# Ledger of designs, part 23: VHH binders against Mucin-5B (MUC5B)

Target 1, 189 residues: Mucin-5B (MUC5B), of Homo sapiens (Human) (q9hc84r5073to5261)
Amino acid sequence: CICSMWGGSHYSTFDGTSYTFRGNCTYVLMREIHARFGNLSLYLDNHYCTASATAAAARCPRALSIHYKSMDIVLTVTMVHGKEEGLILFDQIPVSSGFSKNGVLVSVLGTTTMRVDIPALGVSVTFNGQVFQARLPYSLFHNNTEGQCGTCTNNQRDDCLQRDGTTAASCKDMAKTWLVPDSRKDGCW
Short names: E, the ipSAE of ESMFold2; O, the ipSAE of OpenDDE; V2, 0.75 times the mean of E and O plus 0.25 times the DockQ between their complexes.

## First folded at step 18 (VHH; framework vhh_6fv0_2)

Design u4 (from t2 with S102E; at its last look DockQ between E and O 0.46; V2 from the best seeds 0.00; counts 0 for: pae E 2.7 > 2)
Fold by OpenDDE, look of step 18:
Structure u4 (fold): chain B 189 residues (1-189), chain A 119 residues (1-119)
Amino acid sequence: as target 1 above (189 residues)
Amino acid sequence: QVQLQESGGGLVQPGGSLRLSCAASGFTFSTYWMYWVRQAPEKGLEWVSVISGYGGSTYYADSVKGRFTVSRDNAKNTLYLQMNSLKPEDAAQYYCVKEFDEGEWEDYRGQGTQVTVSS
């Protein structure tokens, strides 16, 4: 199952359904319906405004967050000396390419393409601030995912499942239901 | 108004090469990430490559990695896609797309250019 986003707003679900969605908040890209493999979840924050990111950038970049077991990995892009660079925060601590902990591997390809691997699960996630891609083995995650990435069932008919478990008329309509409430951001509740 | 015009498509044999171009206008070209995407009949939309505003970062779909190279000339407001070792499965309508926050991706592309790979 491969889920991706490009162009800033164009999504492709695990099962290949394409749709466009633009939000200003944080959304659930995917999460395990039943925690089987570390309760894996992915989030996209469209405006990641942390102290470190804000201090280094003129604007709040997008950030992709990976939650696995008790670990939180944030992938974002920051400006360093006038150049875009990947910034990886592992449990809120900046880490360098090649860092690994508890079965999670992080790396930076080039200057901005960040990669997170969970070899034990065959999971890989890439993000460069504009494009992300999540690869999950169907054998492990099939019919146990929900979010903007869909259900990973090899069935596009169930890709637009909303948070409440109902099917939306479109995946675009579905996408907004996966909002992560944040009172700190206007309109994000 | 954002305007994009793709060119360079054509018919090639497997293993051949093509160079696509995308002429951009209506926006500050160098400040935007640009994408190549393709759409083949019965295969849906597929992103192919992305390049950052000043070309410092590039990203490729696995299906084209090692064969395709994205580049840009900001002085000419032009995006390029060098396609080598073309395969039949590369045949598609290719579009350049400006990164976007609103609307649909179709609003930020050109008319596309057709790539056909056949022996």
Scores: ipSAE 0.247, ipTM 0.635, lowest interface PAE 2.0, mean pLDDT 92
Fold by ESMFold2, look of step 18:
Structure u4 (fold): chain B 189 residues (1-189), chain A 119 residues (1-119)
Amino acid sequence: as target 1 above (189 residues)
Amino acid sequence: QVQLQESGGGLVQPGGSLRLSCAASGFTFSTYWMYWVRQAPEKGLEWVSVISGYGGSTYYADSVKGRFTVSRDNAKNTLYLQMNSLKPEDAAQYYCVKEFDEGEWEDYRGQGTQVTVSS
């Protein structure tokens, strides 16, 4: 099962349904329906404005968050001396390429491409601030994913599963329901 | 206003090469990530590659990795795609796309350039 996004708004679900969704909030990309494998969850924050970044940033980057067991991994891009550079926060601490902890491997390819592997689950996630790709093995995750990335069932008719458990007519309508409420962002509650 | 114009498409045999260009104007080209995307008949848009504005960082779809190379010339406001070892499945209309910004209502892309790979 492979889910991807490019351009901040163009999604392809685990089962290959393409749709466009423009949101400025944090959304659930994927989570386990039944918590079997450390309750793996993926989130996309479309407007990640950290307190540690300069407050003058007119354009906040995207951040991809991975929750696995008790770990929180954030992948984002920052500007260093006028150049784009990948930033990986592992439990809120910046880490370098090659870092590993508790079965999670983190690497940086080139300057901005960040990769997280969870070998026990056969999971890999890549993100460079513009494009992400999440690979989950069908053998482990079939019938157990929900979110903007849809279901992993090899059936596009059930791809647009909304948060309330119903299937929307379009995945654009489904995607809105996966909002993570955040009262600190205008219009994200 | 943002303007993008693609060129360099054409007919090529399998295994051949093409170089696409995209002329950009109406924005500060060097500050934006730029994409190449493509659309085959009966399919939606498929991203191909992306390149950062200042840092020269590149990323490719798995289907083209190792065969295509994206580059840019910020002095000429031009984006390039070198396409080698072309396959029939690469046949599509190719577009360059500017990184979407807050306050923009649409994806900015040009009219595209057609790549055909056949016998």
Scores: ipSAE 0.417, ipTM 0.725, lowest interface PAE 2.7, mean pLDDT 85
ESMFold2 (binder alone), look of step 18: mean pLDDT 86; pTM 0.867

Design u5 (from t2 with Y54W; at its last look DockQ between E and O 0.01; V2 from the best seeds 0.00; counts 0 for: pae O 6.4 > 2, framework grips, placed apart)
Fold by OpenDDE, look of step 18:
Structure u5 (fold): chain B 189 residues (1-189), chain A 119 residues (1-119)
Amino acid sequence: as target 1 above (189 residues)
Amino acid sequence: QVQLQESGGGLVQPGGSLRLSCAASGFTFSTYWMYWVRQAPEKGLEWVSVISGWGGSTYYADSVKGRFTVSRDNAKNTLYLQMNSLKPEDAAQYYCVKEFDSGEWEDYRGQGTQVTVSS
C-alpha cells in the first residue's frame, strides 16, 4: 500500500484513488484502526508553527509527523543561509541523518529529502516539504488503516472513509473530516 | 566520557535577558552539532536551538526565533545561548545536548540550568 501527496494538495490513497484537497490545518494522513503494530499514525501539519506570535518572522513550513509506539518523529524543512534543509525532530530533539532508536531509522537524502524506516514493519516514509510518500506492507496493514490515505484494502470503493466511520461521496469530502483540532490555529477546530 | 555542564540560569523579569553557557569535555567538541533543549514542569521536552560544529548552521524553534541566539567557542569547548526578551513561558530547565545517533538523549546532556521568569 502506497499513499502519496504532492504539490501540497494532490493525494493518492493506499488503493490508488486520486483526489485534490487543500487544507490549512493538521490532518490525519493515516492511523491504525486497531493498534497492532505500535499504533502507527501519520499526520500532515500544513503550517508547522509553534508560536503564532513568532511565526511572522519566518515562513511556517509543512511538517509530517510520525507516531510509533511512544516515539514522535517530525519531518520538516527549514531555511538555513538561504538554502532549504531537512530538519528531523525525534521526540522534540533535532537529530542527524543516520539516527536510529527503538527500531526506527531516520536519514536525509541530499539536502531536503527525509526518510523514516521501520524495518521490522517494512514501513517507509519520505518527505521533502512538498511531497510525501508512505509505504506500508499490505500483509500487515490491510483493512486496518484510516485517514486521508484510505483503507489499504485493494478496493477503491471504500477509500473515502470518514472519521465517523461512514463513507463520503468523494475523497475530497472525506479528507476534511480528518482534521486535527487545534485552537491555536485559526479555522482549525 | 562525555561531560557537559550548563550554567547561567537564574531568576529574571519578563523582558529581561540571560546568557547560558555549556562547558563540554570528553569529546572533540567542534565535530559535533550541539543543541539546547528545555523542559518545563509537567511539560514535555522542547528543542530550542541547534548549531553545527563550526557554527555555520543554526536552527531555532519558532517560539524563540528572533529572541534567542545560539553560538559556540570551539577553542573554549563552550556552547552559548543568549536569551533576550524573556517571557514567562520560557521558564524551564535548560539542557545542552551533544549530537548523538543512538541511545537516550539524557546520556548526552548535563545537569541543566534553571531559568525562571517572573515579575
Scores: ipSAE 0.016, ipTM 0.337, lowest interface PAE 6.4, mean pLDDT 91
Fold by ESMFold2, look of step 18:
Structure u5 (fold): chain B 189 residues (1-189), chain A 119 residues (1-119)
Amino acid sequence: as target 1 above (189 residues)
Amino acid sequence: QVQLQESGGGLVQPGGSLRLSCAASGFTFSTYWMYWVRQAPEKGLEWVSVISGWGGSTYYADSVKGRFTVSRDNAKNTLYLQMNSLKPEDAAQYYCVKEFDSGEWEDYRGQGTQVTVSS
């Protein structure tokens, strides 16, 4: 099962359904329906502003967040000497390529591509600030994912599953139901 | 406001090469990530490559890695895509796309240029 997004708005679900959604807040990309593993969850924050930036900042980067067990990993980009560079926060602390803790491995490829692996689950997530890809093995996650990435069922007809458990007519309509409550901020449209 | 004009498409044999160009105006070109995307019938819209505003960070879809090279010239406000070892699967309408702030993707793209690959 592979979920991807480019341009902040063009999604392909775990089962290959393509749709466009232009949310500007924080949304659930994927979470386990039943906590079988470390309650794995993926979020996309479309307007991730640092604490030092004003809440009304017009152009903040995106951040992809991974919650696994008690760990919180944030993948984003920052400006270093006027150039974009990947930044990985592991439990709010910046870490470098090769960092590993509690079965989570972090690496940086090139300048901005960030990768997180969870080998026990066969999970990999990559993000460069513009494009993400999340790979989950069907054997472990079948029938147990929900969110903007849809279901991992090898069946596209159930991909537009909304937060309330009903299937939407379009995945655009489904995607807006995955808003993280109270995540709205200044500059979040 | 945003204006993008693609050029350089055409007919080429498998294994051939093309170089696409995109002239940009109406925004501060050097501060935005730029994409090449493509659209073929029955495949939907597919991103091809993306490049950072300063030009040093480039990324590619798996289907084109090692064959395509994206670049930009910020002094000329121009985005480029060098396409080598072209395959029939690469035939599509190619668009340059500015990083989205707001609006639909159509507000951030040009009219496109057609690439056709056939013997």
Scores: ipSAE 0.353, ipTM 0.696, lowest interface PAE 3.2, mean pLDDT 83
ESMFold2 (binder alone), look of step 18: mean pLDDT 85; pTM 0.855

## First folded at step 19 (VHH; framework vhh_6fv0_2)

Design v1 (from u1 with E106S; at its last look DockQ between E and O 0.56; V2 from the best seeds 0.00; counts 0 for: pae O 4.0 > 2)
Fold by OpenDDE, look of step 19:
Structure v1 (fold): chain B 189 residues (1-189), chain A 119 residues (1-119)
Amino acid sequence: as target 1 above (189 residues)
Amino acid sequence: QVQLQESGGGLVQPGGSLRLSCAASGFTFSTYWMYWVRQAPEKGLEWVSVISGYGGSTYYADSVKGRFTVSRDNAKNTLYLQMNSLKPEDAAQYYCVKEYDSGEWSDYRGQGTQVTVSS
C-alpha cells in the first residue's frame, strides 16, 4: 500500500484513488484503526511554524509527523544560510542523518529528502517538504488504516472513509474530516 | 504575476528522448520548488518530478525513475526535464508547476507542452 501527496494538495490513496485537497491545518494522513503495530500514525501539518533552535524562521513549511509507539518524529524543511535543508526532530530533538532509535531509522538523501524506516514493519516514509510517500505492507496493514490516505484494501470503493466511519461521496470531501483540531491555529477547528 | 512557458515537446518513437524546458518569470525562481506534472486524456493528473530551489534535492515518480532527470538553471530562470527511454504511456501534456500554498495548481503552470510517443 503506497500513499502519496505532492504540492500539498494532490493525494493518491493506498489503493490508488487520486484527489485534490487544499487544507491549511494539520490532518491525519493515516492511522491504524486498531492499534496492532505500535499504533502507527502519520500527520501532515501544512503550516509548521514552531520555532526550533536549528530552524531559521523564513517560511512556515509543511511538516510530516510520524507517531510510532511512544516516539514522535517530525520531518520538515528549514532554511540554513539561505538554502533548504531537511530537519528531523526525534522526540523534539534535532537529529542527523543515520540516527536510529528503538527500531526506527532516519536518513536524509541529498539536502532535503528525509526518510523514516521501520524495518520491523516494513514501513518507509519519505518527505522533502513538497512530496510525501508512505509505503506500508499490505500483509500487516490491510483493512486497518484510515485517514486521508484511505484504506489499504485494494478496493478503491472504500477509500473515502471519513473520521466518523462513513464513506464520503468523494475523497476530497473525506479529506477535510481528518482535521486535527487546534484552537491555536486560525480556522483549524 | 507568475508566468511559466513550457517547451520541447514533440513526437518521438518509443525509446526516444526529449528535453523539456520551462521559462519562468514573475517570481524569485530560486526560492521555489518546481514540479513537472503531466496529464493524459485517459489518465488523471500525475506528478512526474520535483526539484528544490537550488537543485539540491530531486524526486521522481516511480514510473519515470531512472529515465527522467529534472534540473534547473536559476541564472536563466529555467527548469528542465530530460526524458530518456520514452514509453507510450509517457505521452501526455507536460506542465511545469511552481510550488504554491494557495489556489489551484492550474494557476501556477504554463500552457504545457505535448509529448507524443508512437511507433
Scores: ipSAE 0.038, ipTM 0.484, lowest interface PAE 4.0, mean pLDDT 91
Fold by ESMFold2, look of step 19:
Structure v1 (fold): chain B 189 residues (1-189), chain A 119 residues (1-119)
Amino acid sequence: as target 1 above (189 residues)
Amino acid sequence: QVQLQESGGGLVQPGGSLRLSCAASGFTFSTYWMYWVRQAPEKGLEWVSVISGYGGSTYYADSVKGRFTVSRDNAKNTLYLQMNSLKPEDAAQYYCVKEYDSGEWSDYRGQGTQVTVSS
């Protein structure tokens, strides 16, 4: 099962359904329906501003968040001397490439591509601020994913599963329902 | 008024090379990540490459790594794709795409330029 996003709005679900969704809030990309593997969850924050003073900022980078067991990993990019650079926060603490804790490995490839591996689950997630890819083995996650990445069922008919458990006519309609409310952002509640 | 215009497509033999250009206007070109994407008949859009606003970071889809090179000239507001060792599966309409800016109503792309690989 491979889910991806490029261009900030172009998604391909775990079962291969392509759709366009233009959102500026935080959304659930994937979470386990039944918490069997440490309650793995993926979120995309399309406007990740790191301080309250940045609420007036015109543009903020995207951040991908991974929740696994009690760990919270945030992947984002920042500008250092006019150059984009990857930033990985592990439980709110910046960490470097090669960091490993509690079965989670993080690495940086080049300057902005960030990778998280969970070997016990065969899970790999990459993100460079513009393109993400999440790879989950079908053998472990079949029938147990929901979110903007859809289901992992080898069946595109059920991919557009909304938060309320119903199937939408299109996955762009489904994608809206996965909003994570955030009162700090206009229109995100 | 974001405008993107692709050019440089054409007919090439397998193993040949082609260089695509994309002229951009109506936005601050140097601050946005830019994509090359492609679409074969009866298929969806497939991203090919992406380059950071200041040109320091480039990324490629696995299908084109080592054969294609993306670049940009911010003084000319122009994006480029150098395509080497072309294969029949590279035949498609190629588009340049501006990264989605939060709050925009639509994605911006041009009309595209056709790449045909003879057999």
Scores: ipSAE 0.340, ipTM 0.681, lowest interface PAE 3.4, mean pLDDT 84
ESMFold2 (binder alone), look of step 19: mean pLDDT 82; pTM 0.831

Design v2 (from u1 with D107Q; at its last fold request DockQ between E and O 0.70; V2 from the best seeds 0.00; counts 0 for: pae O 3.3 > 2)
Fold by ESMFold2, fold request of step 24:
Structure v2 (fold): chain B 189 residues (1-189), chain A 119 residues (1-119)
Amino acid sequence: as target 1 above (189 residues)
Amino acid sequence: QVQLQESGGGLVQPGGSLRLSCAASGFTFSTYWMYWVRQAPEKGLEWVSVISGYGGSTYYADSVKGRFTVSRDNAKNTLYLQMNSLKPEDAAQYYCVKEYDSGEWEQYRGQGTQVTVSS
């Protein structure tokens, strides 16, 4: 099962359904329906603003968040000496390529492409601020994923599963329902 | 204000090479991520590669990794795609796309250039 996004709005679900969705909030990309594998969850924050930026700031980078067991990994891109550079926060602490803790491996390919591997689950996630790709094995996650990345069922008919458990007519309509409420962002409730 | 003009497409045999160009104007080219995307009759829109504006960092779709190379010349406001070892599945209309945060992707692309791969 492979889920991807490019351009901030073009999604391909785990089962290969393509759709376009644009939102400025944090959304659930994927979470386990039943917590079987460390309660793996993926989020995309489309407007990741630091404490120094106001919630009304015109531009903030995207951040991809991974929650696994009790760990929180944030992947984002920042400017360092006029160049784009990947920033990986592992439990709120910046880490470098090659860092490994509790079965999670992080690496940087080139300067901006960040990769997180969870070998015990066969999971890999890549992100460079513009494109993400999340790979997870069907054998472990079938019938146990929900979110903007859809279901991992090898069946596109059920890809637009909404938060209320119903299937939307379009995955654009489904994608809206996966909003993560955030009182610090206007319109993100 | 954004203007993009793709060129360099054509007919090539399997295993051949082509070099696409994209001339950019109407925006500060060096500060934006740029994409190559493609669209084929049997497939929807597919991203091919992306390159950062400031540092030249690149990333590729799995289907083209190792065969295609994206580059840019910020002094000439030009984006390039070197396509080697072309396969029939690479045949498509190729577009240069500026990163964007509002509107639709069609507002941020050029006219496209056609790549055809046949023996």
Scores: ipSAE 0.593, ipTM 0.803, lowest interface PAE 1.6, mean pLDDT 86
Fold by OpenDDE, look of step 19:
Structure v2 (fold): chain B 189 residues (1-189), chain A 119 residues (1-119)
Amino acid sequence: as target 1 above (189 residues)
Amino acid sequence: QVQLQESGGGLVQPGGSLRLSCAASGFTFSTYWMYWVRQAPEKGLEWVSVISGYGGSTYYADSVKGRFTVSRDNAKNTLYLQMNSLKPEDAAQYYCVKEYDSGEWEQYRGQGTQVTVSS
């Protein structure tokens, strides 16, 4: 099962359904319906502003968050000396490429392409600020995912599953239901 | 005003090669990520490749990995896509797209260039 997003608005679900959705909030890309493998969840914050010393960027880039067990990994892009660079926060602490903890491996390819691997699960997530891709083994995650990435069932008919468990007429309509409410962000409720 | 002009498309046989170009103007080219996307008849929009502003990072769709190479010449405000080992399923209208955070993607692309792969 491969889910992807490019341009901040063009999605392809685990089962290959393409749709366009543009929001400025945080949304659930995917989460386990039943917590079987560390309660894995992925989030996309379309307007990530951090007070961290390393993220002194004037812009609020997109950030991809990976939650696995008790770990929280944030992938974002920051400006360093006028150039974009990947910034990986592991439990809110900046880490370098090659960092690993509790079965999670993080790396940076090139300057901005960030990768999170969970070898025990065969899970890989990549993000470079513009393109996101999540790879989940069907054998482990089939019919146990929900979110903007869909259900991972090899059936496109059920890809547009909303937060309330109902199927929307379109995945675009589905996408907004996966909003993560945040009172700190205007309009994100 | 953002202006993009794709070129280099054409008809090739399977296994052939093409090199697409995209001439950019109206914005500071080097500060933006650039996309290649394609759209085949009756198919949805598919991203092909993306490259960072200074070219330090590239990304490819699985369908084109190992066959396509994205590059850019910031001095010439030009984006490139080298396409090797072309397959019939690569046939599409190819667009270069400037990264954007508002509006519609159509506002940030050119007219496109047609790639046809046929024996």
Scores: ipSAE 0.402, ipTM 0.728, lowest interface PAE 1.4, mean pLDDT 92
ESMFold2, look of step 19: ipSAE 0.472; ipTM 0.752
ESMFold2 (binder alone), look of step 19: mean pLDDT 84; pTM 0.856
ESMFold2, fold request of step 24: ipSAE 0.592, 0.541; ipTM 0.806, 0.780
ESMFold2 (binder alone), fold request of step 24: mean pLDDT 83, 84, 84; pTM 0.843, 0.849, 0.849
OpenDDE, fold request of step 24: ipSAE 0.100, 0.014, 0.030; ipTM 0.541, 0.339, 0.443

Design v3 (from u1 with K98R; at its last look DockQ between E and O 0.58; V2 from the best seeds 0.00; counts 0 for: pae O 8.5 > 2, framework grips)
Fold by OpenDDE, look of step 19:
Structure v3 (fold): chain B 189 residues (1-189), chain A 119 residues (1-119)
Amino acid sequence: as target 1 above (189 residues)
Amino acid sequence: QVQLQESGGGLVQPGGSLRLSCAASGFTFSTYWMYWVRQAPEKGLEWVSVISGYGGSTYYADSVKGRFTVSRDNAKNTLYLQMNSLKPEDAAQYYCVREYDSGEWEDYRGQGTQVTVSS
């Protein structure tokens, strides 16, 4: 099962359904319906601002968050000396390429391509601020995913599963239901 | 105004090759990430490849990885897509798209170029 996003708005679900969605909040890209493998979940924050003074003055980039067991990994892009670089936060601590903890491996390819691997699950997630891709083994995650990435069932008919468990007429309509409420962000409720 | 013009499409047999080009104007080409996307009839939009401003980073959809190569000549304001080992499922209208923060992707693409793969 492969889910992807490009351009900040173009999605392809695990089962290959394409749709366009634009949001300014944080949304659930994928989560396990039943926690079986560390309660894996992926989020996309379309407007990620760090508490740093330098970040506050700059454009808030997108950030992809990975929750696995008790770990929280944030992938985002930052400007360093006028160049974009990948920034990986592991439990809110910046880490370098090659960092690993509790079966999670993080790496940076080139300057901006960030990768998170969970070998035990065969899970890989990549993000460079522009393109997102999540790869989940069907053998483990089939019929147990929901979010903007849809279901992993090899059936496109059920891809537009909303938060309330109902199926929307379109995945675009489905996508907004996966908003993560955040009182700190205007309009994100 | 962002202007993009795709070219190089055509009819090829399975296993054949094509090289697409995209001429860009109206913006500082080298400062933008560029995308190749494709749309087949009655199918959704699919991203094909992405390249960073100076070409240091390239990305490919799994469906084209190992067969397609994206490149750019910033001196010529041109984006390229070398397509080898073409398959029938590669047939689509191909667009070059500039990265954008707002609006619709159609505002940041060209007219597209048609790729047909048939024996």
Scores: ipSAE 0.014, ipTM 0.366, lowest interface PAE 8.5, mean pLDDT 90
Fold by ESMFold2, look of step 19:
Structure v3 (fold): chain B 189 residues (1-189), chain A 119 residues (1-119)
Amino acid sequence: as target 1 above (189 residues)
Amino acid sequence: QVQLQESGGGLVQPGGSLRLSCAASGFTFSTYWMYWVRQAPEKGLEWVSVISGYGGSTYYADSVKGRFTVSRDNAKNTLYLQMNSLKPEDAAQYYCVREYDSGEWEDYRGQGTQVTVSS
């Protein structure tokens, strides 16, 4: 099962359904329906404004968050000396390539591409602020994913599963239902 | 107004090479991430590669990793894609796309250039 996004709005679900969704809030990309594997959850904040960014001048980057067991990993891109650079926060602490803790491995590929591996689950997540890719093995996650990345069922007919458990006519309509509660910002629906 | 013009496509044998170019104008080229994407009837629209504004950071779809190389020349406002070891699966219309956060992807692309791989 592979879910991806490019350009901030072009999604491909775990089962390969393509759709376009533009939102500027935080959304659930994937979470376990039944918390069997450390309650793995993936989120995308489309307008990640840190405390260090001024609201009036900030063009806020995207951030991908990974929640696993009690760990919180945030992947985002910052500007360092006028160049784009990946930033990985592991439990709110900046970490570098090669860091590992509690079965989670962090890598930086080049300057901006960040990778998180959870080997016990066969999970890998890659993100550079522009493109993400999440790989989950079907053998472990079949019938147990929901969110903007859809289901991992090897069946595209059930991909547009909404938060209320019903299937939407389009995955664009489904995607808006995965808004993280209380993540609203001005101009965010 | 964003203006992008792709070129360099053509017919090639499997295992061959092509170099695509994209001429950019109407925006500050060096400050934007640039994409190569492709569109084929069997696959629809898929991203191929992305490169950072200063050109030091690149990322590739798994299907092209090790075969394709993206680069840019910010002095010439030009994006490039070197395509080696071409396969029939690479046949598509290739587009140069600027990063965007509003509107549709068609507003930030050129007309595209066709790559055909025949055996």
Scores: ipSAE 0.529, ipTM 0.781, lowest interface PAE 1.9, mean pLDDT 86
ESMFold2 (binder alone), look of step 19: mean pLDDT 84; pTM 0.852

